# Ledger of designs, part 20: VH-VL binders against Rho GTPase-activating protein 6 (ARHGAP6)

Target 1, 202 residues: Rho GTPase-activating protein 6 (ARHGAP6), of Homo sapiens (Human) (o43182r401to602)
Amino acid sequence: LSLNPIYRQVPRLVDSCCQHLEKHGLQTVGIFRVGSSKKRVRQLREEFDRGIDVSLEEEHSVHDVAALLKEFLRDMPDPLLTRELYTAFINTLLLEPEEQLGTLQLLIYLLPPCNCDTLHRLLQFLSIVARHADDNISKDGQEVTGNKMTSLNLATIFGPNLLHKQKSSDKEFSVQSSARAEESTAIIAVVQKMIENYEALF
Key: E = the ipSAE of ESMFold2; O = the ipSAE of OpenDDE; V2 = 0.75 times the mean of E and O plus 0.25 times the DockQ between their complexes.

## First folded at step 11 (VH-VL; framework fv_guselkumab)

Design i3 (from g2 with heavy chain Y101W; at its last look DockQ between E and O 0.51; V2 from the best seeds 0.00; counts 0 for: pae E 2.8 > 2)
Fold by OpenDDE, look of step 11:
Structure i3 (fold): chain C 202 residues (1-202), chain A 122 residues (1-122), chain B 111 residues (1-111)
Amino acid sequence: as target 1 above (202 residues)
Amino acid sequence: EVQLVQSGAEVKKPGESLKISCKGSGYSFTNYWIGWVRQMPGKGLEWMGIIYPGDSYTRYSPSFQGQVTISADKSISTAYLQWSSLKASDTAMYYCARTSWDEYESYWFDYWGQGTLVTVSS
Amino acid sequence: QSVLTQPPSVSGAPGQRVTISCTGSSSNIGAGYDVHWYQQLPGTAPKLLIYGNSNRPSGVPDRFSGSKSGTSASLAITGLQSEDEADYYCQSYDDSLSAYVFGGGTKLTVL
């Protein structure tokens, strides 16, 4: 899948959040799973919605920015992977392993262009976050703290917001039925696979 | 009905290891956090840590980091709290609690186990 | 010593209204983190009473209400009943401690 950079249509909010978190959030333990200020996040969202040129800087909490990103994706009228393609995405897991990525590529190609571009940016970002999950030593020999957010963790967090059939009005994500639980597992698995293979998908 | 059932009371000596359990039922165990809360005799509630059984992600209170280990076995819907070496000061009631949250990760404990009393004395 | 400060005790007669305060700071309640409330009857495990500042779980009567303003939160109990005699705890998150925090607890006595 070849995307023309000239036509990339990533929402400013998404791009800004990803940039900020790439710069300031990669070493944050538990990024996306730590509480944020509802007040501050609301203010940021309103500013973006009003078309204000918001510059996310170091003084902005990575947790607030993380929450803002999640909120935006959740609040999309149609999920990023679209309701139309929901079943197709889930069914990729039923394919042979060697066929799964190819099929995912095709499905991604069927997305609206803006969704495709946004997905690419998001998966790129999440891949970067996942690469920083473990403690490591920098090139300079300095110890770098991992954020402990694996591809599985990130898929767990973002999966249900990217791929779903119905928009849940409930703020609490709960899977109480076995069928829903199974569906959740499949959603997470698909999104995890996309995070881990984003370079091959685009 | 959502239920959390904890293991029975423990009487231990200093230096001994201990692992207590919390079994969840009546809900999807992998889709809710489980938190552990300590209550010393006659004292208030203290958050110890939290685990998401679905991916085993765990967070600790700084006060309990390195002091205890929180784990979960999702195959049997059970969470664990364990000590490698107990101290007398670990004497307390320990509660597990199902933890819910909103989109801003505001966690609250909506269902509680009955508690496990741990007594550590020489 | 608790990050969230509660009065150690409050009392009221049956039918009266009582209020339990939870005072935080700019690093928790004042930072925009929600406050939750728990009831602990004598010899029992805590029970969720209020979540998200003012929401009641199923089974909690409407005579219990929560509010939040500035750096403080409040639990109000109207029509006080004998069965309300318990310890009450507020809970929030503190970003300076990177921890979920409870208040010191308030013992409510029904006279």
Scores: ipSAE 0.822, ipTM 0.912, lowest interface PAE 0.5, mean pLDDT 93
Fold by ESMFold2, look of step 11:
Structure i3 (fold): chain C 202 residues (1-202), chain A 122 residues (1-122), chain B 111 residues (1-111)
Amino acid sequence: as target 1 above (202 residues)
Amino acid sequence: EVQLVQSGAEVKKPGESLKISCKGSGYSFTNYWIGWVRQMPGKGLEWMGIIYPGDSYTRYSPSFQGQVTISADKSISTAYLQWSSLKASDTAMYYCARTSWDEYESYWFDYWGQGTLVTVSS
Amino acid sequence: QSVLTQPPSVSGAPGQRVTISCTGSSSNIGAGYDVHWYQQLPGTAPKLLIYGNSNRPSGVPDRFSGSKSGTSASLAITGLQSEDEADYYCQSYDDSLSAYVFGGGTKLTVL
């Protein structure tokens, strides 16, 4: 892939949600962990599914857009990190710390190109969200509210949706978040490391 | 069998600190939220806040933000509710409850602790 | 603190049907958020009765049912029995408060 053309094959839904949340959601406390409207989210999903060029604008709730992004990743027929590489990803944690990042980079290289591009976009976005977790003061002396979502919090939310054994197309599985959150400690640790080390992986 | 066992009743004076506990068993403690609910004498239920023990993320009702601290120790499957300085108006029954949810963060309390009565007088 | 309005009390004779309303607004039930119901028998902790508007957990009899429409929800109890005498609470999420909210509670009296 050295000297190869850069492929940016990212689903429009993923890129649109990330752009909207980067613009409007970085100061939203508890983004990805606050309730959304099932009705509005399903309407947005249907618009994307029809192939309509959906324009996510200021009036669209950041919580609905956050829910849409999570739903899309969860509902992929094969998880973003693929079932085939599941064991390889979680076993990275058994390696010595100095070997873990290089091994993750290799595993990312083994993903299909569209999965790799989508992961790149997603991790870039999540790293930005994590960098805005804490309150700070701008150069002008104004208070800037942090979103309170650490890399661990984000990995807890996104990890099980990116790497799991069960087929995500099961409708019963898609409406029961508790079944998907179960027993995912290793997956969360891997994804947290990816968020925290995003630039070293690509 | 899912169980939430709360610490025993407390009698306190205004200004004292207090930390009450809720121990979960029979399920994966770190994969479910624990919520705290207040019931003042003769009154209804009030949601105080929730914690996800897996990553310690905590959310509070606006009515309770800054009034209490919710925490958890996942190594012993225990959630806590804490006051730094009790007031007589804190006299109430306090419940912990496990939350189930869906992908739209619709939460419901499927298992409840027995309650901890806190009495703050004098 | 209660943004969900319930009648303070309802009553019915054994065998009858009663309903308990839960009235919200466009910032909660009307925004599409689910309604859950709890039963609290005297001197006991609350117990989940209905979740996700209409689902019954294991062990809750068919005579309890829930529904939601517009900005309101309703709990129906058919075949009323003396052990149904309790307080009943609805619960939802409110956007303006960024909080889960309970209704004020309804005391059911079995005549």
Scores: ipSAE 0.460, ipTM 0.776, lowest interface PAE 2.8, mean pLDDT 86
ESMFold2 (binder alone), look of step 11: mean pLDDT 93; pTM 0.947

Design i4 (from f2 with heavy chain S105Q; at its last look DockQ between E and O 0.53; V2 from the best seeds 0.60)
Fold by ESMFold2, look of step 11:
Structure i4 (fold): chain C 202 residues (1-202), chain A 122 residues (1-122), chain B 111 residues (1-111)
Amino acid sequence: as target 1 above (202 residues)
Amino acid sequence: EVQLVQSGAEVKKPGESLKISCKGSGYSFTNYWIGWVRQMPGKGLEWMGIIYPGDSYTRYSPSFQGQVTISADKSISTAYLQWSSLKASDTAMYYCARTSYDEYQSYWFDYWGQGTLVTVSS
Amino acid sequence: QSVLTQPPSVSGAPGQRVTISCTGSSSNIGAGYDVHWYQQLPGTAPKLLIYGNSNRPSGVPDRFSGSKSGTSASLAITGLQSEDEADYYCQSYDDSLSAYVFGGGTKLTVL
């Protein structure tokens, strides 16, 4: 499960967004829940889609990059966790607690290789964001405001985009994130468990 | 079918506490934000903040941060706005609104409560 | 005053066309943030009229339309009716304020 990241199958967009947000967004209050510019996000997406060597720099808004990452996951023809494994992922919640992580590990292994690598990169990133949720004191005694994004908050945002039955081409579903959130409690719980236990899964 | 029913009008004195409510029905309460909007007498609309009842995440307008508390009890599909110490300048109409959103966190208020008039006078 | 500027009032005769402007800046509408519109009839709560610049929710007549260009947005009402007499508010997000903002409101009078 532990491979050298430089040789893994992670889409350039996902890795670039995660790197940028790890560098610039870990102390951003409400990351993933603050408004972004649709104009700038569309431009960035078009640049990635054309294969342009996109370099995400400090001038790129963390909120635009956050939206780009969410948009990419939403727009995948098959969700990252796959429609095929939907029921299997949801049903892990019915297992005894001591069996749940091992079963998630096996289901992740069953994903296509690109999906597995991408999930690993994403969960690594989300676990880092969650660890910066709380306020803290820096080494020089200054207060550092946490980003306020717990593992539950992140799972609430990402769950519906990673695991669902509905096609991504449904116009209402693709326009309104609220439409994706319907009856997603089980999905959110699965993804939350993945974020909280990512190291054990890989 | 979607309804937001707010608690009744309040007449208070400066320094008193107050908690007003907003009960949602006819939709999945935990899947939409609830926003709070102030309208001072004869004035326009002001965004105060929002809460996502599903995970209790709150966000306040900087103008209202520390001035009010927004909360929700998802077991009874109810959001709250509360003050620990009212001022005369808090006299206003207060609306709750169900808030739809997209992947870019553009928020719009698609259903509104009837409003709660709060009057604060000595 | 709000960072989104609306005319304080507009008027029109029944059957006419009116427009209500919402002028922002590079920190809000000009940054690419959506504009939403609300109608507030006298003595009532606001009601969503337009979202995402130009989308009409179910039940809003097609004589209401919205558009956005540059740093400004516009609400157009054609075939003006007496029931359209209300206050109209635009709404967007502002980077500088880190807040969702409403315009100051426009009172529409139907003559």
Scores: ipSAE 0.635, ipTM 0.833, lowest interface PAE 1.6, mean pLDDT 88
Fold by OpenDDE, look of step 11:
Structure i4 (fold): chain C 202 residues (1-202), chain A 122 residues (1-122), chain B 111 residues (1-111)
Amino acid sequence: as target 1 above (202 residues)
Amino acid sequence: EVQLVQSGAEVKKPGESLKISCKGSGYSFTNYWIGWVRQMPGKGLEWMGIIYPGDSYTRYSPSFQGQVTISADKSISTAYLQWSSLKASDTAMYYCARTSYDEYQSYWFDYWGQGTLVTVSS
Amino acid sequence: QSVLTQPPSVSGAPGQRVTISCTGSSSNIGAGYDVHWYQQLPGTAPKLLIYGNSNRPSGVPDRFSGSKSGTSASLAITGLQSEDEADYYCQSYDDSLSAYVFGGGTKLTVL
């Protein structure tokens, strides 16, 4: 069931960030893994929060925009995949491979409409980024540098922000606890699967 | 307790290859970056590069790009710094350090190895 | 020359307050990147002293404090002790170099 584009409820910030990064960030080596300016990111966030019509242009750092996107997703009161569905998402990995996508699709449709739309946009974007991970030759015969961001890399970065039970109070973006290691692995695996199969999920 | 243990001092001649190691323990090795820092005799600290052992993604300082190779073996929680051909100017103390970061990748080095002294002389 | 400028040396008597400056530019500290500080005792590896401009890791006494303003950062040491004699380095990130950068280091002598 294709979501009706007329009713898409993607936050403007998310859409703007994705558009900007699709335009300017696809060839950036290590996109989402390079430092950004806290100051500039904060300024952008404030502008969006105030409802200012922010136009992200070429002069905006792809790293700042990348950080802005991550920050927004992290700071959601309820994670994008919701706390309610957390266990269900994780448990999809326990299913037979042929049943996993169908179940994921079902869970996605159980999301609030805005979450579903946002997830669709995000996964679409991340899929595009992942497709540009490797070096390639353009149609014009020019060598295009890959960004080296695979679906696994992207899932590692975004997974914990999209799917979690409790909001970590720690500003550190590392899995420090061994007890959480298994959970993190599962989260990453689920999100990776969604990135790789986003077209089949929506 | 978080620890980084580096390989022993090296004495080499110009043109020789070298690979030094840094073994991490007391934490999840795959979830933290490892950085390499050079300190020439009597000089300051210089960032060389960092590697994420989980997927071996590596970033180099422009000054060290192509000059050294940083790698990691996550199965044994070890990071490596290697030269294909040493120069006298490579004489220095080399430190590995666990690298922590926040959501903005404001990387800092929170735990350091004891250092590996590399001496290159004819 | 280091991208971040530190005084080559500072000195103080026991119990005094000393300050070590770290001067950057619009491409690093001024661009909004955090400053971190390290202490290196003679003959030892560096130790993290301050991260994120003003945060102290566990085990670092509260007499050490960091601050950042504009294009500069500062490390302050109150109640100077003999064991504080060391080299101190600031560290940040520079956009123009696409690199993490250290200051030139400051040797602190306790008189």
Scores: ipSAE 0.622, ipTM 0.851, lowest interface PAE 0.8, mean pLDDT 92
ESMFold2 (binder alone), look of step 11: mean pLDDT 92; pTM 0.945

Design i5 (from g2 with heavy chain N31Y; at its last look DockQ between E and O 0.14; V2 from the best seeds 0.00; counts 0 for: pae E 4.9 > 2, placed apart)
Fold by ESMFold2, look of step 11:
Structure i5 (fold): chain C 202 residues (1-202), chain A 122 residues (1-122), chain B 111 residues (1-111)
Amino acid sequence: as target 1 above (202 residues)
Amino acid sequence: EVQLVQSGAEVKKPGESLKISCKGSGYSFTYYWIGWVRQMPGKGLEWMGIIYPGDSYTRYSPSFQGQVTISADKSISTAYLQWSSLKASDTAMYYCARTSYDEYESYWFDYWGQGTLVTVSS
Amino acid sequence: QSVLTQPPSVSGAPGQRVTISCTGSSSNIGAGYDVHWYQQLPGTAPKLLIYGNSNRPSGVPDRFSGSKSGTSASLAITGLQSEDEADYYCQSYDDSLSAYVFGGGTKLTVL
């Protein structure tokens, strides 16, 4: 039995959203690409900000929970991957392919401990979402529709939320996310590699 | 190219049921919401409701809650607007529209169907 | 009345500038929701004209512009042309209704 338990420094909001989406959202086509209720998301955010023990259940729309997670990451004063390491992260793509993963691992260990733990939780979650992108057959023989969100699609959505030089206003950032992603090919490639290799990074 | 093609005009009597359709093409149908908008003759636009075809989650305008049913069949990229019992006041043009969005429902309608004229008269 | 208020009509001569107002409240435009604009030519479906307060989709001429301030928004059309004769609608989202809302519409007449 373990005598010295390991603690994780993951914000409750992030862990709660990931848990809810892992349970209820893995077969939701286009998760993270469809709109949600601003009113309900604002109410949930306020409850989390007050430190209330929020329980996310089936009646909470997966799209509201997805929007809450994206909003939290976007609203961080410093992005999860930090402005300090921005250039280092994108420059990993200039390295020889065999060196890129090890260098990403080093950069991740340079993050503040809470950022590292949060990134680990997030990449674990995004990896499982990506694994459910394709249609599949359950053990019962029933056809299960995939969510159609590949690691590239998820990186396109999440890249601007995790790594950027300057934070735009919430309105401009939200409205223009896909246009930002087209201008951020390197950011997308880095985040995609992290999603695809999260187990090796931690 | 993105297209929303609606079913043809309908002439119905009060009390009859009706289901009109909106077929999306040129994009991934289940990645976007579909909204329905009513325009009564000579009047403005009224948002009726919206559906996410991926899980059939729907929202209705308070003015239309309980008045119509919005549904979708993602396997054929088609959304529906349905009445169980038409009234003469349902005479209008009905549009479907794709919502382009950020993470909130308050998005813009970037592509519109051609409209379906529904006439309800004795 | 509509949640978003527009003048019922406006008019202008070719080449001139017109503006169309869209007045909301603290539960919609004032709550930070964007304003979008649609053009409906006679006998046709609406078409997106302006999104996110001031952005033009591809193919919309730069003589169309949008702005937002406080609880109101405005659509400006410069260099007015006969093909601009249409109905114009603003649209936003309202917290109290939990609904998308349209303005009542403005008929633009090119003299």
Scores: ipSAE 0.028, ipTM 0.530, lowest interface PAE 4.9, mean pLDDT 84
Fold by OpenDDE, look of step 11:
Structure i5 (fold): chain C 202 residues (1-202), chain A 122 residues (1-122), chain B 111 residues (1-111)
Amino acid sequence: as target 1 above (202 residues)
Amino acid sequence: EVQLVQSGAEVKKPGESLKISCKGSGYSFTYYWIGWVRQMPGKGLEWMGIIYPGDSYTRYSPSFQGQVTISADKSISTAYLQWSSLKASDTAMYYCARTSYDEYESYWFDYWGQGTLVTVSS
Amino acid sequence: QSVLTQPPSVSGAPGQRVTISCTGSSSNIGAGYDVHWYQQLPGTAPKLLIYGNSNRPSGVPDRFSGSKSGTSASLAITGLQSEDEADYYCQSYDDSLSAYVFGGGTKLTVL
């Protein structure tokens, strides 16, 4: 999918969060799994909602920014992958492995343009985060600490917020039933596949 | 009903290894964190670490990092806490607890195991 | 010493109101992290009493209430009963320690 950069409609909040975390959060162990300040996150959200030109800088906690990104995606009236396409996305897992990516590409193409652009930006970001999961040696020979956030971890965190039929009750983030568990597993698997194959999907 | 059942009391000598268990039931084990909390005799509660069974992601308190290993087997809904070499100072009650969280990763322990008493003495 | 400070003991007569304080700092309660409370009866495992500053789990009587302001939190118990005699712990998260932290605990005696 050749998305013309000129027509990219990524919400400013999403882009700002991704940029900030790419710059400051890639080496943060447990990014998206560490507590954030409700107060600070709320303040940031309000500023963005008011259309204030918020510049996320080094002084902003990566954990707060991470929480802000998750919150935004969760609070979308329609999930990023849309309720309409929910079943289709899940059913991709029933296809032969060689057919799955092609089908995912088609489904992504069926998304509203804004959703498609946002998904592209998000998956790009998450793929970058996942690439930094393991400890590595820099070009300069220095040890770089991995963030320990694999594609599976990230899919676990973001999957349910990107792909769902019903808004999870605000208070229960955990799957209590076996049926819901199976659904969650499928959601995570699909999103994980998208993270891992980001470059092939777009 | 949500239940966490821990393994029985342990009496060990310094230098010995130990692995205690916590089995969850009555809920989807995969999608809740499990935390470990230490309580030394006559003392308060100390957070040791947490694990997410779904992806085995683990966090440790800095005070316990490298001192213990937390693991989980989601296939049998069991979490583990283990020592490679016990010390006398490890004598304590150890609790596992199901850990709930909100969208800001505020974690709280909503269901607790009965505790495992570990006694380390020469 | 615990990052969250609690009085070591409090007491009250049956039917009275007692309050247990949990004093933190700008790196935990003051930073906007929620406070949770636990009750530990003698010889038993802790039980969740309050989560998210003021929420009661199912089965917890309404005579237990939690609040948070500034760098401190408080647990209030109204209509004190003999069965309330226990240790009480507050819990939060501390940025500086990158850890979940408990208060030192408060022993409540019912006179």
Scores: ipSAE 0.852, ipTM 0.922, lowest interface PAE 0.6, mean pLDDT 93
ESMFold2 (binder alone), look of step 11: mean pLDDT 92; pTM 0.939

## First folded at step 12 (VH-VL; framework fv_guselkumab)

Design j1 (from g2 with heavy chain N31D; at its last look DockQ between E and O 0.50; V2 from the best seeds 0.00; counts 0 for: pae E 4.3 > 2)
Fold by OpenDDE, look of step 12:
Structure j1 (fold): chain C 202 residues (1-202), chain A 122 residues (1-122), chain B 111 residues (1-111)
Amino acid sequence: as target 1 above (202 residues)
Amino acid sequence: EVQLVQSGAEVKKPGESLKISCKGSGYSFTDYWIGWVRQMPGKGLEWMGIIYPGDSYTRYSPSFQGQVTISADKSISTAYLQWSSLKASDTAMYYCARTSYDEYESYWFDYWGQGTLVTVSS
Amino acid sequence: QSVLTQPPSVSGAPGQRVTISCTGSSSNIGAGYDVHWYQQLPGTAPKLLIYGNSNRPSGVPDRFSGSKSGTSASLAITGLQSEDEADYYCQSYDDSLSAYVFGGGTKLTVL
C-alpha cells in the first residue's frame, strides 16, 4: 500500500509497464534479457516523458516494454533506493538472518514516498515474474512455459540499477576491481531478498 | 587489459565428447556476457549462444539449441562450450567473445579470444 | 544464406574510398536494431570495428565509419591502406529468428 494516504505515487510509466508485462509477458522466455527495438522504445519513452496518455496494448512488444521499464529505472537521477541509503542497504547482509527483513523494512520506510511506492509496485511485479520462472500446468491442464527468470536473475538485472553509488553509464564500460565485484554481489543479494519477501516488507 | 584466452586446438573423432574453455581476465567476469561464435573453414561467422556468468543464464541460437552446451565457472572466470557427440560437420574454428550491450540490449562482441580449432575426422 | 546480405567481395586501390553494404529486412535492421561491424584479418580472430551503427572503439582509425538507414547499413573506409585487406562482417539482431545474426562477410582486396 502507498505511504501516501491521498494517492499512490507510482510513475505512470512504471505502472503501465508492469501492467502490460503482467498481462502479456509472464510466459516470455528470457524476458528482460532479449533485445528490443531502439526506435520503438525511444518513441515510447518520449511519449511518456511528454505526458502523453500512452496505452500499452497487446501490439506492443513485451521486449520493448521490458526495455522501457529498465531504462526508466536506470536513468533515474537518484537510484530508486537512493545513494544516501546505499550503505545501509548493503550492510543489512551483515546482520543476523532474523534481523535482516526488519531492517530492510525500516530502510524502505526511510525512502521518499514516491520511491517507496514505486519500489512496492516493482517488487510486486518482479515477484510475479519470478513465480512464473518454471514450467507449469494450468488449471485447464495446459502446459505453460516458464519465463526462466528467477529471483536471482531478476535481481541480477535490476539490482545494479536500483542500488548503486555511481552513475550507471560509468558502470558499463569501466574495468571493475574485485571490490566492485563484491559490491555487485551484495547488491544482487539484497535485491533478491526484497523480491522474495516483498509481502513482508510492505 | 581485457583478455580472453581459449584452450588449444583439438583433434577428435566422430562420436567423441569435447569441452573447450575460454578464460577471461582484466575485467569483472560476472558482469559481462560471453558469446560463442563458430566459423567453419572458409565460411562466415555464426552466433551459437551467449551466457551471463553472474547468474549462468544462457541463450542459444535456434540452430545450435540442443547441439551444444554453454556453461561458465565464475570462480575461475572461465566459460565453456561442449559437445556430447561430435560430428565431422563440427569441424570449425570456435571463438569466444566478451559481449557488451547498451540500454536496449543491443549486444556486440567487443573482445575476442584467439579461437580454438576443432577438427573432427575419422 | 545469411539473414544479413553483404557483397562477397569489394576492391579498391590505396587511398580510395570503399563501401561495404549490409542489407537486412523489417525483422532486423528495419525493426530498429543496431548494426555492428567486425574486421577479420587473415588468420586472426575478428575485431570489433564499429558498434551501435556508427561508434568506433578505442584504437580504430577515423577513416572507418558506419551508417544505417532503413533496412540497410554501410561501412565506409576512406584512405584505403594495404593493411585493410580483410574480411568484414556486419552483425545485428533478428526478432523473427530470436537470434543475433551476422552477415555473410565481405572480402576486401586492396589492389
Scores: ipSAE 0.830, ipTM 0.914, lowest interface PAE 0.6, mean pLDDT 93
Fold by ESMFold2, look of step 12:
Structure j1 (fold): chain C 202 residues (1-202), chain A 122 residues (1-122), chain B 111 residues (1-111)
Amino acid sequence: as target 1 above (202 residues)
Amino acid sequence: EVQLVQSGAEVKKPGESLKISCKGSGYSFTDYWIGWVRQMPGKGLEWMGIIYPGDSYTRYSPSFQGQVTISADKSISTAYLQWSSLKASDTAMYYCARTSYDEYESYWFDYWGQGTLVTVSS
Amino acid sequence: QSVLTQPPSVSGAPGQRVTISCTGSSSNIGAGYDVHWYQQLPGTAPKLLIYGNSNRPSGVPDRFSGSKSGTSASLAITGLQSEDEADYYCQSYDDSLSAYVFGGGTKLTVL
């Protein structure tokens, strides 16, 4: 019982996916924005759900692992940032800029400990992905292609999966009104700020 | 009533720059990808790249990376394809098309523009 | 050489059935990616004909059908009509190229 992955308060699936993508996916152009294999992702999810000791290896496609991570977050019974705190999170954007980070930190303290630890792990990972977005030149003078996934791009993908009033389990689900479009924009802005400033929040 | 209306045909010389446009209407422009597809005279369709106007994220086919620039101006619901220096081999029909994205599927192009013929000759 | 291989041409008489193949590999269709089909009438833009292997958009007659098996896909047209004379393209995604790919196209001639 006490050796359950939740004992570390980060689900094994989340930590495993983040580790795999940190190792193999940081230079993958469009990570999280390329389609994956439905069959392979379903198999991996079922293996994690059955408690099979899953080890994500080099042969597992980074796009499959990326899809698995997104699916897990989307399918959580309560979103990672919780429905209870939804309005509080989006309302931080109404505060003066200098107050926003401190308020976000306080809201994170209000999360269940498992959610807080999981968010920390996820934002740490997303921050690393964002830092590899741009092309650069190695110390050897070689060009290194960036993954092209900025913090805004990542927040656009992950925001709705982390914070929403309605569970987003339908892949055709989208914002159906201008008010919902404005809330989607707010969610994205909050998550972008969290990615860009995660060290100040934890 | 989804429509994609492209700019008119162009006749250019090698070395000239060019920016062609694709204006979307009848849908939420920032919520759908716009792809660009080349068709050389008498040839098949070639995917050039895509853009998500909502956050300006772009991807290019390896064959076109560094050869063209894809961009969008969401304030006027318009996507662009641009060359800094045209070559005679750029002579082709260029289509824009809207995509429906799915995490587990490739994009399919559900609505297409009428095409922009670009002719590059000395 | 196209990543997805289609026959360059097929033909049939009005009322007959024709099939257009789209052959890929383990890095595209065989990896589980869907196949989509487009019809391009002479002098016009392509039009979506089939998406997600077998789904027809509104307005596409049910005599058009698609299927996928293993590393290949097939478009079938029954009750062939003269208006079906066009070029047909399959499309999928390829993991190795990190790119969306079209087949080379098949010219359908209605005799």
Scores: ipSAE 0.299, ipTM 0.713, lowest interface PAE 4.3, mean pLDDT 85
ESMFold2 (binder alone), look of step 12: mean pLDDT 92; pTM 0.944

